VHH binders against o75319. Designs and how they scored, part 179

Target 1, 181 residues: o75319
Amino acid sequence: GNHIPERWKDYLPVGQRMPGTRFIAFKVPLQKSFEKKLAPEECFSPLDLFNKIREQNEELGLIIDLTYTQRYYKPEDLPETVPYLKIFTVGHQVPDDETIFKFKHAVNGFLKENKDNDKLIGVHCTHGLNRTGYLICRYLIDVEGVRPDDAIELFNRCRGHCLERQNYIEDLQNGPIRKNW

## First folded at step 12 (VHH)

Design N25 (framework vhh_4orz_3)
Fold by ESMFold2-Fast, scan of step 12:
Structure N25 (fold): chain B 181 residues (1-181), chain A 119 residues (1-119)
Amino acid sequence: as target 1 above (181 residues)
Amino acid sequence: EVQLVESGGGLVQAGGSLRLFCAASGFTFDYYSMAWLRQAPGKRREWVALITSEGETDYADSVKDRFTISRDNAKNTVSLQMNSLKPEDTAIYFCARQYEDYPSGFDYWGQGTQVTVSS
């Protein structure tokens, strides 16, 4: 089905780069077939995403798609120069350790390959908020040693929306650090 | 407190019709897609129909052209009109609220209403 994701219009399309990191978060772009259901000012296609990133004087080097579906847009809708990684995550649930490990591995690999540039890692789920914010904050806490409250505040400020799911917030603040080799 | 209360189930002969209702309370109904799911004896719960906050509808192939989902935002109600019922439609029917992508898109369910279709 080609329905617009619930509450998708309630969220800013793209946040700001998170200072001191290579992360930028956004809501899921919607391919051209969804535009019939949107006013011009509501459209946020893959092309619109890259235009908004360029308007911030930034450049994407990797997109990590956390949605559980492939219906919103296709990898083929992205520039050939930007790698795309799909990590299927279930909404409402804190991502499991395997998912957290996959995310960390992808981020670490990107950073090693991109030491000589300032390209960003774009991360999104449906709203670019709960799953997205959780995994970015989990990376900052576990790998970069950021205090949980500081990671959450940084994400919320740069995304322009606060993490909504209490179970995600609770896990970030009080859950175990997932140390990966 | 989020509550979903189903009604309208019953016994009907094959080829008959039933209309199910779901009364929602405790949340901003207009913000959410609403769905109907069903669970037949000995089977997993399966999705049947969805209506978005904007009124777009979608249906499982097994019920397409026979079932119609609708909503009344003023009354916080979603309904399912079921026509040309078959014995295979026998199940407990659940109203559900959707927030995230399927399959994890449903975060609240009602108690269900029994539909029995006899031949």
Scores: ipSAE 0.015, ipTM 0.350, lowest interface PAE 5.4, mean pLDDT 88

Design N26 (framework vhh_4orz_3)
Fold by ESMFold2-Fast, scan of step 12:
Structure N26 (fold): chain B 181 residues (1-181), chain A 119 residues (1-119)
Amino acid sequence: as target 1 above (181 residues)
Amino acid sequence: EVQLVESGGGLVQAGGSLRLFCAASGFTFDYYSMAWLRQAPGKRREWVALITSEGETDYADSVKDRFTISRDNAKNTVSLQMNSLKPEDTAIYFCARQWEDYPSGFDYWGQGTQVTVSS
């Protein structure tokens, strides 16, 4: 089973930087072994990711991989200079508090370490949409004090696709703030 | 509300064939991978076949070359064509919707349809 993820081709490879933040979202890069199933314009390898980020005049300083698998690409496929963090999340479910706090701590640590540069935190799940958008918006709401609807609108606009999962949207809009301090 | 309704089960002699159907409603069907699983009396549920949203298929070794999974997105249906049936294929067959990028995780199941293969 080296199959292309469900609906992966339906999504833009990389969004744009979310203004006022250090976040950029994208769909999962696929290693070279997947390219036999893709047209040239559909390919989105780890190398393609970095090329597209550079085309936006941006630079990645951290990748947070939210997928529940290692089959799509390996950390070794990334430049050695860019830290990689794996946080296993299953789709369809709102991430639990432990996962949310792990994400927040990683983001806070990166920002503290990178005060003197403008490098971005790249976040992806399979489609770079639901789990990715949830955790980024959760961070903006809980840590940065952004209103839920504003966080969601900002993510949707910059990703180029709207959050699809109603349970994620409901939790962001009406759920409790997960404070870890 | 998500609903999966299986049909097509029944009693068949060894070597015979059956076609199972799963009618899906309450969600955007073509967005999801769909699967068939089965549970024999006193055994755990086991995965049988999978079809991705793009039509790619995969099968358990025990049913390869005998079973064929297919889907009709216009009708919101998943089908399982079962050929060369064996007594050990006797089980309740369940239609399931797969979780996003978690191959062994399913979030909705039907009630199942009984398949009995006589020797």
Scores: ipSAE 0.014, ipTM 0.316, lowest interface PAE 6.3, mean pLDDT 88

Design N27 (framework vhh_4orz_3)
Fold by ESMFold2-Fast, scan of step 12:
Structure N27 (fold): chain B 181 residues (1-181), chain A 119 residues (1-119)
Amino acid sequence: as target 1 above (181 residues)
Amino acid sequence: EVQLVESGGGLVQAGGSLRLFCAASGFTFDYYSMAWLRQAPGKRREWVALITSEGETDYADSVKDRFTISRDNAKNTVSLQMNSLKPEDTAIYFCARQYWDYPSGFDYWGQGTQVTVSS
């Protein structure tokens, strides 16, 4: 299916690198078959993603795809130099502990293997906001000891949009630290 | 024109089984995730089961281990096998097509099929 995701056009394609981290967040890229439903200025293909990252003088070293579908683009649409990791997450629900630990393991592994470069971890769900922001902030809080409000503010500022789901915000601010990974 | 048509509903005694079918037409069926939702009298519509285009499944806690969702791409059908039925499963069951994030991303719905479970 070639249906544009609900509210996808409402969000900026790519945020800015989160200073002091290796994270950059964006909305889901849409393969060429979606472009007939988009104005030229609305297009955001995998190629457009890499061009926008390059325009910020950044380079992707990993993409983590949090969507629950494989309809929007294929891993083959990405450069062979950039690893792709799929973590299926359901929208609207706070990710479970297994999902959180899988995300943490992927991030920790990337950082260990990329000590000698400055490549970024690109994270996206459909809008690059709620699931994306939750998992990035959860990592910063649990692993890097960032205060919850500081992590949320940093993500909101760099993404250019504020986390919208109150259950995600509540879990980040008042929920338990997930320790065993 | 997208069409989803449910069948297989009926009256069954508690502990019994029913199998629901959804016949899909008017789109490339194998590209889409499909779902079953239900609405009991006086209640909000709730999600029951999902099957992705890749065949992965997910279930609401209330039906886990009792219901099984499946699809047949050659026949453009989605099925819901319901075992160990409880009176609380009484509802109109709807077939829906998902195009993005679930549980809120459904763009087409069937008319529904009634399931009644007696005690």
Scores: ipSAE 0.000, ipTM 0.147, lowest interface PAE 14.1, mean pLDDT 87

Design N28 (framework vhh_4orz_3)
Fold by ESMFold2-Fast, scan of step 12:
Structure N28 (fold): chain B 181 residues (1-181), chain A 119 residues (1-119)
Amino acid sequence: as target 1 above (181 residues)
Amino acid sequence: EVQLVESGGGLVQAGGSLRLFCAASGFTFDYYSMAWLRQAPGKRREWVALITSEGETDYADSVKDRFTISRDNAKNTVSLQMNSLKPEDTAIYFCARQEWDYPSGFDYWGQGTQVTVSS
């Protein structure tokens, strides 16, 4: 069946924390109704997400969900102690300036409120790769002043998969800096 | 009760534009891929455009670069913007919901809205 997102099984569930940042990227968790279509070793529920983060000796303080749909899991499937932010982004398209601004605002707000802890910002789209990698790298480039190639390399290494969409890579390397802040 | 209701059809001259709407009710709209299909007189239904639950779009070659499918999950609406209309686009246009576990199948259909393109 087509309950499981296309190519979702091809990607590692959770990457590593990106050193020097508060970001960790992962693919979309799938609620229990999807598990009938998965082998036990393929399952990645919201509970599995938090278990894998704990296994890395990390703790989530915010989840930013970039998927265009709510069919994969519900916010109520997450612990009430972890804030959830939905930013609807269309797959295959470079996010627009309004979306980039909203992402930057959420990240900056989290960092200001969490100065006294080491909690992470978890970011995901369907595969935790293109939209996710684009917005994280865009933040690092525009706000933190990281060189585009360094941001991309850091994301690729920590996610365990390279950004695949050439339009996203091109925008990061040669696109305008979004000075919404 | 799943219901799909099309609107926006009508008579238009060649080169003109129309925007079709489909109002969906009775299900969790943003969980499903939605499509537009059309049926010309004496022909089988032809797929025209699809928008996935993730917002990705796909189009039949016959309408590519002329038609744009979009959705508004807050309003449970899928739309089809039709530009540069040709007499060959004359058909009844149907809104359809993609079958949950059958990507090429559709399980619910609207009644259709007539689009007629003259000279």
Scores: ipSAE 0.006, ipTM 0.283, lowest interface PAE 9.2, mean pLDDT 88

Design N29 (framework vhh_4orz_3)
Fold by ESMFold2-Fast, scan of step 12:
Structure N29 (fold): chain B 181 residues (1-181), chain A 119 residues (1-119)
Amino acid sequence: as target 1 above (181 residues)
Amino acid sequence: EVQLVESGGGLVQAGGSLRLFCAASGFTFDYYSMAWLRQAPGKRREWVALITSEGETDYADSVKDRFTISRDNAKNTVSLQMNSLKPEDTAIYFCARQDWDYPSGFDYWGQGTQVTVSS
């Protein structure tokens, strides 16, 4: 269906690059068919995403889509020069170890192949908040050794919205480090 | 906070009809697909009917042509008209809100309303 996700309009379309990282978080872009339900200032299509990233003097090198649906936009709506990775991640639940592993592997691979540029990894779920924030923070904690509270604060500040799901926050703060194996 | 409250259940003779209602509150009702599911004693919960935010409907094979799902966005209600009821339709009927990020999942449920169909 073409219904707008609940509270999607309440969130900033795109956050800021997280300093010291290659991450930028945003809410799900909505293809043109959704625009009949939106005022002009509320529109956030795939094209709008790239325009907003460019306005920040940044460039996307990878998009990781964490939604458990393909109804919002199609990979074909993105420039062919930007790789797209789908990781089906169920909402409301802390992502499982396989999902965490896939995310880490994709990030590490991107960083290795993009050592000579400053392109960003764009990460989104529906709101660009809970699943997105969890996986970015999990990467920072497990791979880069960032303290959990520091990772969460950095994400919250740069996204412009605080992680809302207590189970996600508790896992980041108190859960085990997931070693890649 | 999201609330779904079912009503309209009861005892009915085989071949009879019942209409179930679900009153929704605490969210933007228009934006969500709504569903009815049922659970008979000793069986798993099964999906019965779905209505999208646009008003498109879908039904389980067991209830096609007998049940009709509808919604009233002005009143935040979803309804299930059940005709030609059979004893095997006996179950607790649940109103559910479809999870937008899980294609076959539901994130909020009502307490359910009992439907008993006598032979």
Scores: ipSAE 0.006, ipTM 0.229, lowest interface PAE 9.3, mean pLDDT 88

Design N3 (framework vhh_4orz_3)
Fold by ESMFold2-Fast, scan of step 12:
Structure N3 (fold): chain B 181 residues (1-181), chain A 119 residues (1-119)
Amino acid sequence: as target 1 above (181 residues)
Amino acid sequence: EVQLVESGGGLVQAGGSLRLFCAASGFTFDDYAMAWLRQAPGKRREWVALITSEGETDYADSVKDRFTISRDNAKNTVSLQMNSLKPEDTAIYFCARQFEDYLSGFDYWGQGTQVTVSS
């Protein structure tokens, strides 16, 4: 379907780089076929994403797409110089351990291969908020030893929107560290 | 408390019509896309029809041109008009609220209403 995702217009397109990390979060870009349903100021295509990142004097080195659909844009809509990774992640429920492992592995691999540059890992789900925020925070907590509340606050501030799903927040604060690699 | 209550199911002969209703309460109905999904015995739940908060509709290929989804925001209801029913349409039909992604973004479901199409 070519309908705009619910509440997609309510969220800022792109957050700011999370200081001390290589992460930047954003909502899903929508390919040109969606633009007939959007006012000019509401458009956020893959091209718009890269322009907004450049306006912040940042550069993407990897995009991780957490949506459970391929209808919003195609990898071919992205510059060939930026790797794209799809991790199908079901919304609403806390991501399972396999999904968490895939995310951690991708991030660690990128960081290992990009030690000599300052390129960012762009992460998005539909709104760039709940699944996106959960996995970024889970990485910071489990791998980098950040306190849960500090990780959540950092994400909320840089994304410009607070994590909304209480089950995600509670798992981050009180759930087990996922050590399986 | 979010509640979705389906009605209108029943037994109908092939080629017949039924209209399903879903009464929604406990949330700002106008802000959410609503969907109908169905589950036949021994099969996975499949999406059938969706109507966005803006009134845009989408349908599964199996029901396109036979089913019509609509909403009445004043009454907090979503309806599914089913025409030219086939035995393959036999299933429990569920009303659902969509929150995020198109196929994975359903956070509340009704209890369902049984539709049986005889040949």
Scores: ipSAE 0.013, ipTM 0.317, lowest interface PAE 6.7, mean pLDDT 88

Design N30 (framework vhh_4orz_3)
Fold by ESMFold2-Fast, scan of step 12:
Structure N30 (fold): chain B 181 residues (1-181), chain A 119 residues (1-119)
Amino acid sequence: as target 1 above (181 residues)
Amino acid sequence: EVQLVESGGGLVQAGGSLRLFCAASGFTFDYYSMAWLRQAPGKRREWVALITSEGETDYADSVKDRFTISRDNAKNTVSLQMNSLKPEDTAIYFCARQDWDYYSGFDYWGQGTQVTVSS
C-alpha cells in the first residue's frame, strides 16, 4: 500500500517559529489515506498542521514543499488562502544554486508582499530537517547575514531536532555564500 | 505481479565503469524506495545503495564516492552508475524493492546481473 516515509514517526510534527524570522519548519503532512497505518496520536494531516500552527497563536501565509514527490498530500488539501510552492529538491545532496535561488526569491517575494502582517513561511521536506534546515539556514546566512553556527543553532532549537547530514552542515559552516544577483 | 529486471552487467578492468538498469513493473513504482544489493561467491547478499520515493540516497561505506543511484519515475527505472571499479566489486547485482513494513529489509528482488571486475 501507501508507505509512511522511513523514520517519519521519529520527528516532531511541527517546530516553533524561529524568533526574529518568519520561518516555521515541520515534517511532511500525510493525507487521510495514510492514517490506517498510524495510531491516532501519530496522525499529521494538512488539517492537523494548521491546527498545530493555530495552537501556537501563529498563522501560515506560505507553504514551501521541498519533497521530490507529490504523493503525500495534494495542494488542494490546503486552504485556498495559503499559497503553496513546490521546489523539487533531491535529498542527501546539498541543493544546487538554482534551487537555493528559487527558495530565496520565494522568501523575498513573500516578505515584500506581507510587510503589513505577521504570517509565517512554512517550510517542509519529508522530515522537516535536512533539506528544510539547510535552505532556511542558507537564507539566513546569505541574505540576513546571520553567522552560520548561530543559524544552525537557532534552527535546531526551534525544530526540536538537530540537522543530521554532515555535508549540509559543512556547506553551511564553510561553504561559499551564494550570491543573489 | 511485481517484476524487477536488471541489465547492464558485464566484464570490466579494474578502474573501469558500468551502469546498471532496473526496469520495474506490476506496482506503483513511485511509492517505493528502491535499492541495489550484491552477492559475491560464497557470501551473503549485502546492501549497496538505496533511493527513497522522495529521491533521497544512501550508500554502503564500501561504495561511497564511487557509485551513484538514481531513478526515473516516468519510466519506472532505477539505475546504478559504478565508477572506479575494484576486483572486490565482483558480484551478482540485484535490484530490490523496499517495503515500509521492512525498514531494514526488502520484499521483492530481480534475477540479478553479473558484474565481473578483473585485476
Scores: ipSAE 0.000, ipTM 0.169, lowest interface PAE 13.0, mean pLDDT 87

Design N31 (framework vhh_4orz_3)
Fold by ESMFold2-Fast, scan of step 12:
Structure N31 (fold): chain B 181 residues (1-181), chain A 119 residues (1-119)
Amino acid sequence: as target 1 above (181 residues)
Amino acid sequence: EVQLVESGGGLVQAGGSLRLFCAASGFTFDYYSMAWLRQAPGKRREWVALITSEGETDYADSVKDRFTISRDNAKNTVSLQMNSLKPEDTAIYFCARQYDDYFSGFDYWGQGTQVTVSS
């Protein structure tokens, strides 16, 4: 399947680094086989991702892929120097506690191993918005003690698009803090 | 290409049972949550049941305790066992693949299979 994801073209490819954090969010890169259905200015390959991050004077140290599919690009399309972690998440549902804990563990592990550099954790789902924004905000709220509305506002501003899923927003604002290890 | 093909629909009397099947092809079936949705004449499509890649299930309130969703990853099949059928269960039943939610909620659908429950 070479189908462009629903509404993928509606979103900016890459956001800005979230100040005070190591996070940067983006939409899923699409491998070369998708380019037949895209105008040149719409292309966003794995190579394009790294070029755009470099243009911001940033460097990726980890990619966390939250999509429930491997059809968009292969890990082999990424530089060997950048670790890739797949956490399968379903788009309709607020991620469950197991998924939240996997995300937190991966982030904490990266930060511990990367104390001596300023490399970023790149996080994406299909649009780099709802699942991506939820897990980043959940981390900031639960681990870093950021107020929910402040975390959401920071993500929205830096991503350039607002979280759309009301159930995700409500869980962030009113849901329980998931235990930190 | 991704294909979802439903079967097992038919005419049944109230209180009866039917089992629906969905044969999936063209993707790695084990990686995806699968769902059943239905559409009665003149009504919007409504979600009926979901099964995750890990086998966890969820159901709409209207069908809880009557319907059971299951999957067979070796055969790339998702099934819906429908018990204690009611006339209001009359609808076209669709198998759908879930991985993104924005516009339609599901990225691929089958053609549907008709279920008619007589009173």
Scores: ipSAE 0.007, ipTM 0.213, lowest interface PAE 9.1, mean pLDDT 87

Design N32 (framework vhh_4orz_3)
Fold by ESMFold2-Fast, scan of step 12:
Structure N32 (fold): chain B 181 residues (1-181), chain A 119 residues (1-119)
Amino acid sequence: as target 1 above (181 residues)
Amino acid sequence: EVQLVESGGGLVQAGGSLRLFCAASGFTFDYYSMAWLRQAPGKRREWVALITSEGETDYADSVKDRFTISRDNAKNTVSLQMNSLKPEDTAIYFCARQYEDWPSGFDYWGQGTQVTVSS
């Protein structure tokens, strides 16, 4: 049904652009059918997402959806001008190498095709925190050569919430660089 | 360590009722959705009922209006009230902790409790 995800209300809807990158992280938008379960100030629809991004003087050029479901909103709820990419990831588990490769490929492709603009890559899972933060940090570490602790600190600061899952943090700090991209 | 322990199963006549209990420990119970699943001999495990951290409920079509899931966060328990039981409800019933993005799955399961409904 139309159950609000666990702890979804505990998180800020949208973070800030991560300086020096094209990334912005947010929690999953919820389509209109969820709004009867929410107070007006708690609503965060696909339309609300784009309004909040615009309020920051930013523009989305790609959305990467990391959730393992499509029950929260549908791609057709997004503006036709913004590409949507689904990468199915389960929560609690560190994404596998194939998933990491797919994420890196999508980011690299976007950056190549958007050299002449400043549009952002919006990344979300359910809370816009653990899966989202892991894949963004993994990209910064593996592709951009950022130190793990610096990548994590940057993400935490810009998202407004710290990565919570110790297995994700441990993999980022001590795991191997994935060169399968 | 996460522990889920089911109880309340047994033998009941068709049309009867049973109440299953699941005692949870080792995690912040009130942050998680909890579910009941069942597995009949030779069948895949199937989802029966879900209750979210906020108390919202959902049910499989086969059990709607007969089963009620509830939780008690003070006692770290989730319960399943089963009414108007049918022989087709015969199965091992499992308590499970839902992980992110249902129906993606569950990360912890109990040992199960047997429910047998005779004709």
Scores: ipSAE 0.034, ipTM 0.388, lowest interface PAE 4.0, mean pLDDT 89

Design N33 (framework vhh_4orz_3)
Fold by ESMFold2-Fast, scan of step 12:
Structure N33 (fold): chain B 181 residues (1-181), chain A 119 residues (1-119)
Amino acid sequence: as target 1 above (181 residues)
Amino acid sequence: EVQLVESGGGLVQAGGSLRLFCAASGFTFDYYSMAWLRQAPGKRREWVALITSEGETDYADSVKDRFTISRDNAKNTVSLQMNSLKPEDTAIYFCARQHWDYPSGFDYWGQGTQVTVSS
């Protein structure tokens, strides 16, 4: 049976674009087979994701999927025009340097290739909160020189939920800056 | 030294239930996704169930709605509750630690526990 991820319904489907950046965060979309366990207003399929982004007058140019599973939706459920990148991350632990570098490389590559448009980088884990918020904030701090507290506040405001894991927050505030090798 | 030790296998009649356990040691257990795989006589090893570090689960179509994977991070254990067992579920069941980079890749395995379902 397709079980809904724990606490998935507790979170808003999609946040708002983070001003001054190309990032937008959301929770994992669930393919149609999950809809039997959801009320109509709770559904958030890949199609629903793109409808909600368009309702904000935004356009996705890349999706970065941070979940450690393929069970929630398939890349084939996304429009052919939107690249999909999988970066496998496990929850609860701060992502390792290799994962951080993969994320930064993907973001930098997208920005270089999309200088002539305003398309967004959509980032999600299961809830679109802890792993998602950590990697976006880590990018802003390390690459763009944003102050840690400002990056966290911006993410929390735009996502509509605050980063929950203290180890992630602690690493962002007091951890070392990770430089690409 | 990473160790995974399975237990709970045995002989059961069709329609019955078994619960398998995997005791993990030698690594930070709550950091890793854990999986159960099985190998039936004369068949290739197949994946059965996965549980992520955050408790998200996934199942092979052959076991959906019958099997439930769970974990206890305080005890470093992962378990598989198997209900409505069929003769086709007869196999050696292996506990595995999922590779950091690959959902289908596993870097450590247990020795396996035999499950036999009689018709």
Scores: ipSAE 0.000, ipTM 0.157, lowest interface PAE 12.7, mean pLDDT 87

Design N34 (framework vhh_4orz_3)
Fold by ESMFold2-Fast, scan of step 12:
Structure N34 (fold): chain B 181 residues (1-181), chain A 119 residues (1-119)
Amino acid sequence: as target 1 above (181 residues)
Amino acid sequence: EVQLVESGGGLVQAGGSLRLFCAASGFTFDYYSMAWLRQAPGKRREWVALITSEGETDYADSVKDRFTISRDNAKNTVSLQMNSLKPEDTAIYFCARQWYDYPSGFDYWGQGTQVTVSS
């Protein structure tokens, strides 16, 4: 189906690179079939994503797709040179430990293989906000030792929108550190 | 106007089976993940089963291997087949529509259908 996700138009397409990290967050790109339902300035296809990142003088090395659907775009719509990883997440709950560890392992693997370049890890869910912000902040807190409030502030500032899901914010601020097993 | 209408609840003996139905209207049904949640007397509402727009399913540990969620996009219906019912499955069962990320979770619910399992 070609229905635009609810409130998708309310969010900036792509945030800024989070300084001191390899992360950049964005909302879900919509394949060309959605464009008939959008004004030209509202379009955000996979091609538009890469153009906007290039405009920031950045380059994607990995896309992590956190949506529970493949209706919005296909991996085939992405350049073959950029790895695509799907981690199915449900938006109504804090991601479980297995999901958190999958995300951490993907990030750590990318960083190990990309030590000699400055390519970014692009992370998105539907709006590029709640699940995306949670997992990025969780990584920064648990792996990089960033203070929870600092991680959240950095994400909010660079995404251009504040995390909205209160249970996610609460878990980041007061929840346990998830150690890699 | 979004409407979700549950049916199929009733009284059943432990070990028995029931099939719940949810008729959806007022939105493009096949674009949404659909879920069943339940609320037992004096308890918080809890999620039971989810089916994505692509037909992928997930279940709470308490019902895994006993319940099966399915959907019929041509009829705008989601169903829950409940087998090997236990007294602790007694609850009002709600059909819900899921939107991701804003707000996260469920945005529309039905009125619910009562399931009572006798010991």
Scores: ipSAE 0.000, ipTM 0.133, lowest interface PAE 14.8, mean pLDDT 86

Design N36 (framework vhh_4orz_3)
Fold by ESMFold2-Fast, scan of step 12:
Structure N36 (fold): chain B 181 residues (1-181), chain A 119 residues (1-119)
Amino acid sequence: as target 1 above (181 residues)
Amino acid sequence: EVQLVESGGGLVQAGGSLRLFCAASGFTFDDYAMAWLRQAPGKRREWVALITSEGETDYADSVKDRFTISRDNAKNTVSLQMNSLKPEDTAIYFCARQDWDYPYGFDYWGQGTQVTVSS
């Protein structure tokens, strides 16, 4: 299997930096073995990711990979200077409190270490939408005190696609604030 | 053609052990996370254990510390070691291929193997 993830082609490769934050969201990069099934304009390798970020005059300082698989690309496909964090998340379900805590801890640690630069935290799941958008918005709501609807609107606008899963949206709007533990 | 074939089910007394096997064919086994799910009489199908393509494992709270999932990529098999079995573990156990980009999260299932735990 070099099967392209379902609906992967339907989404923009990389969103815009979310203003007022250090976040940028994108869909999963696909290593070279997938390219035989893609038109040239559809290719989005790890190298393509970094080229697209640079074209926006931005620089990645951390990648958080929320996929439950390693089949799409390997950490070795990334520059050694960019930290890579894997948080295995199951799609469809709202991420559990332990997963939310791991994400918040990683983000807070990055921000403390990178006070003197403007490097971005790149976050992706398979489509860079539902799990990615949920965890970014959860961070903004719980840690930064952003209003839920404002966080969701900001993510949707910058990603170029709206969060699709109603259970994720409902939890963000009306669910409990997850405490830091 | 993707095929998943379970074996190892049977009858066991409470406190006993069973080991389930799933033989996979028709795809690049190493590229996929594999899971075990179960369906007890009159209940919904529930997820039991998952092993990622890199060998990381996760378990439902009901089976933690009693069940161990493992895989053998050379043989295209995934196994579930079940210890300290309880009557409530009685169910049909299914092997599934995890494709997180498929609409249902699991795109292929085996036919299942029956596990019955007597009190």
Scores: ipSAE 0.013, ipTM 0.184, lowest interface PAE 8.2, mean pLDDT 87

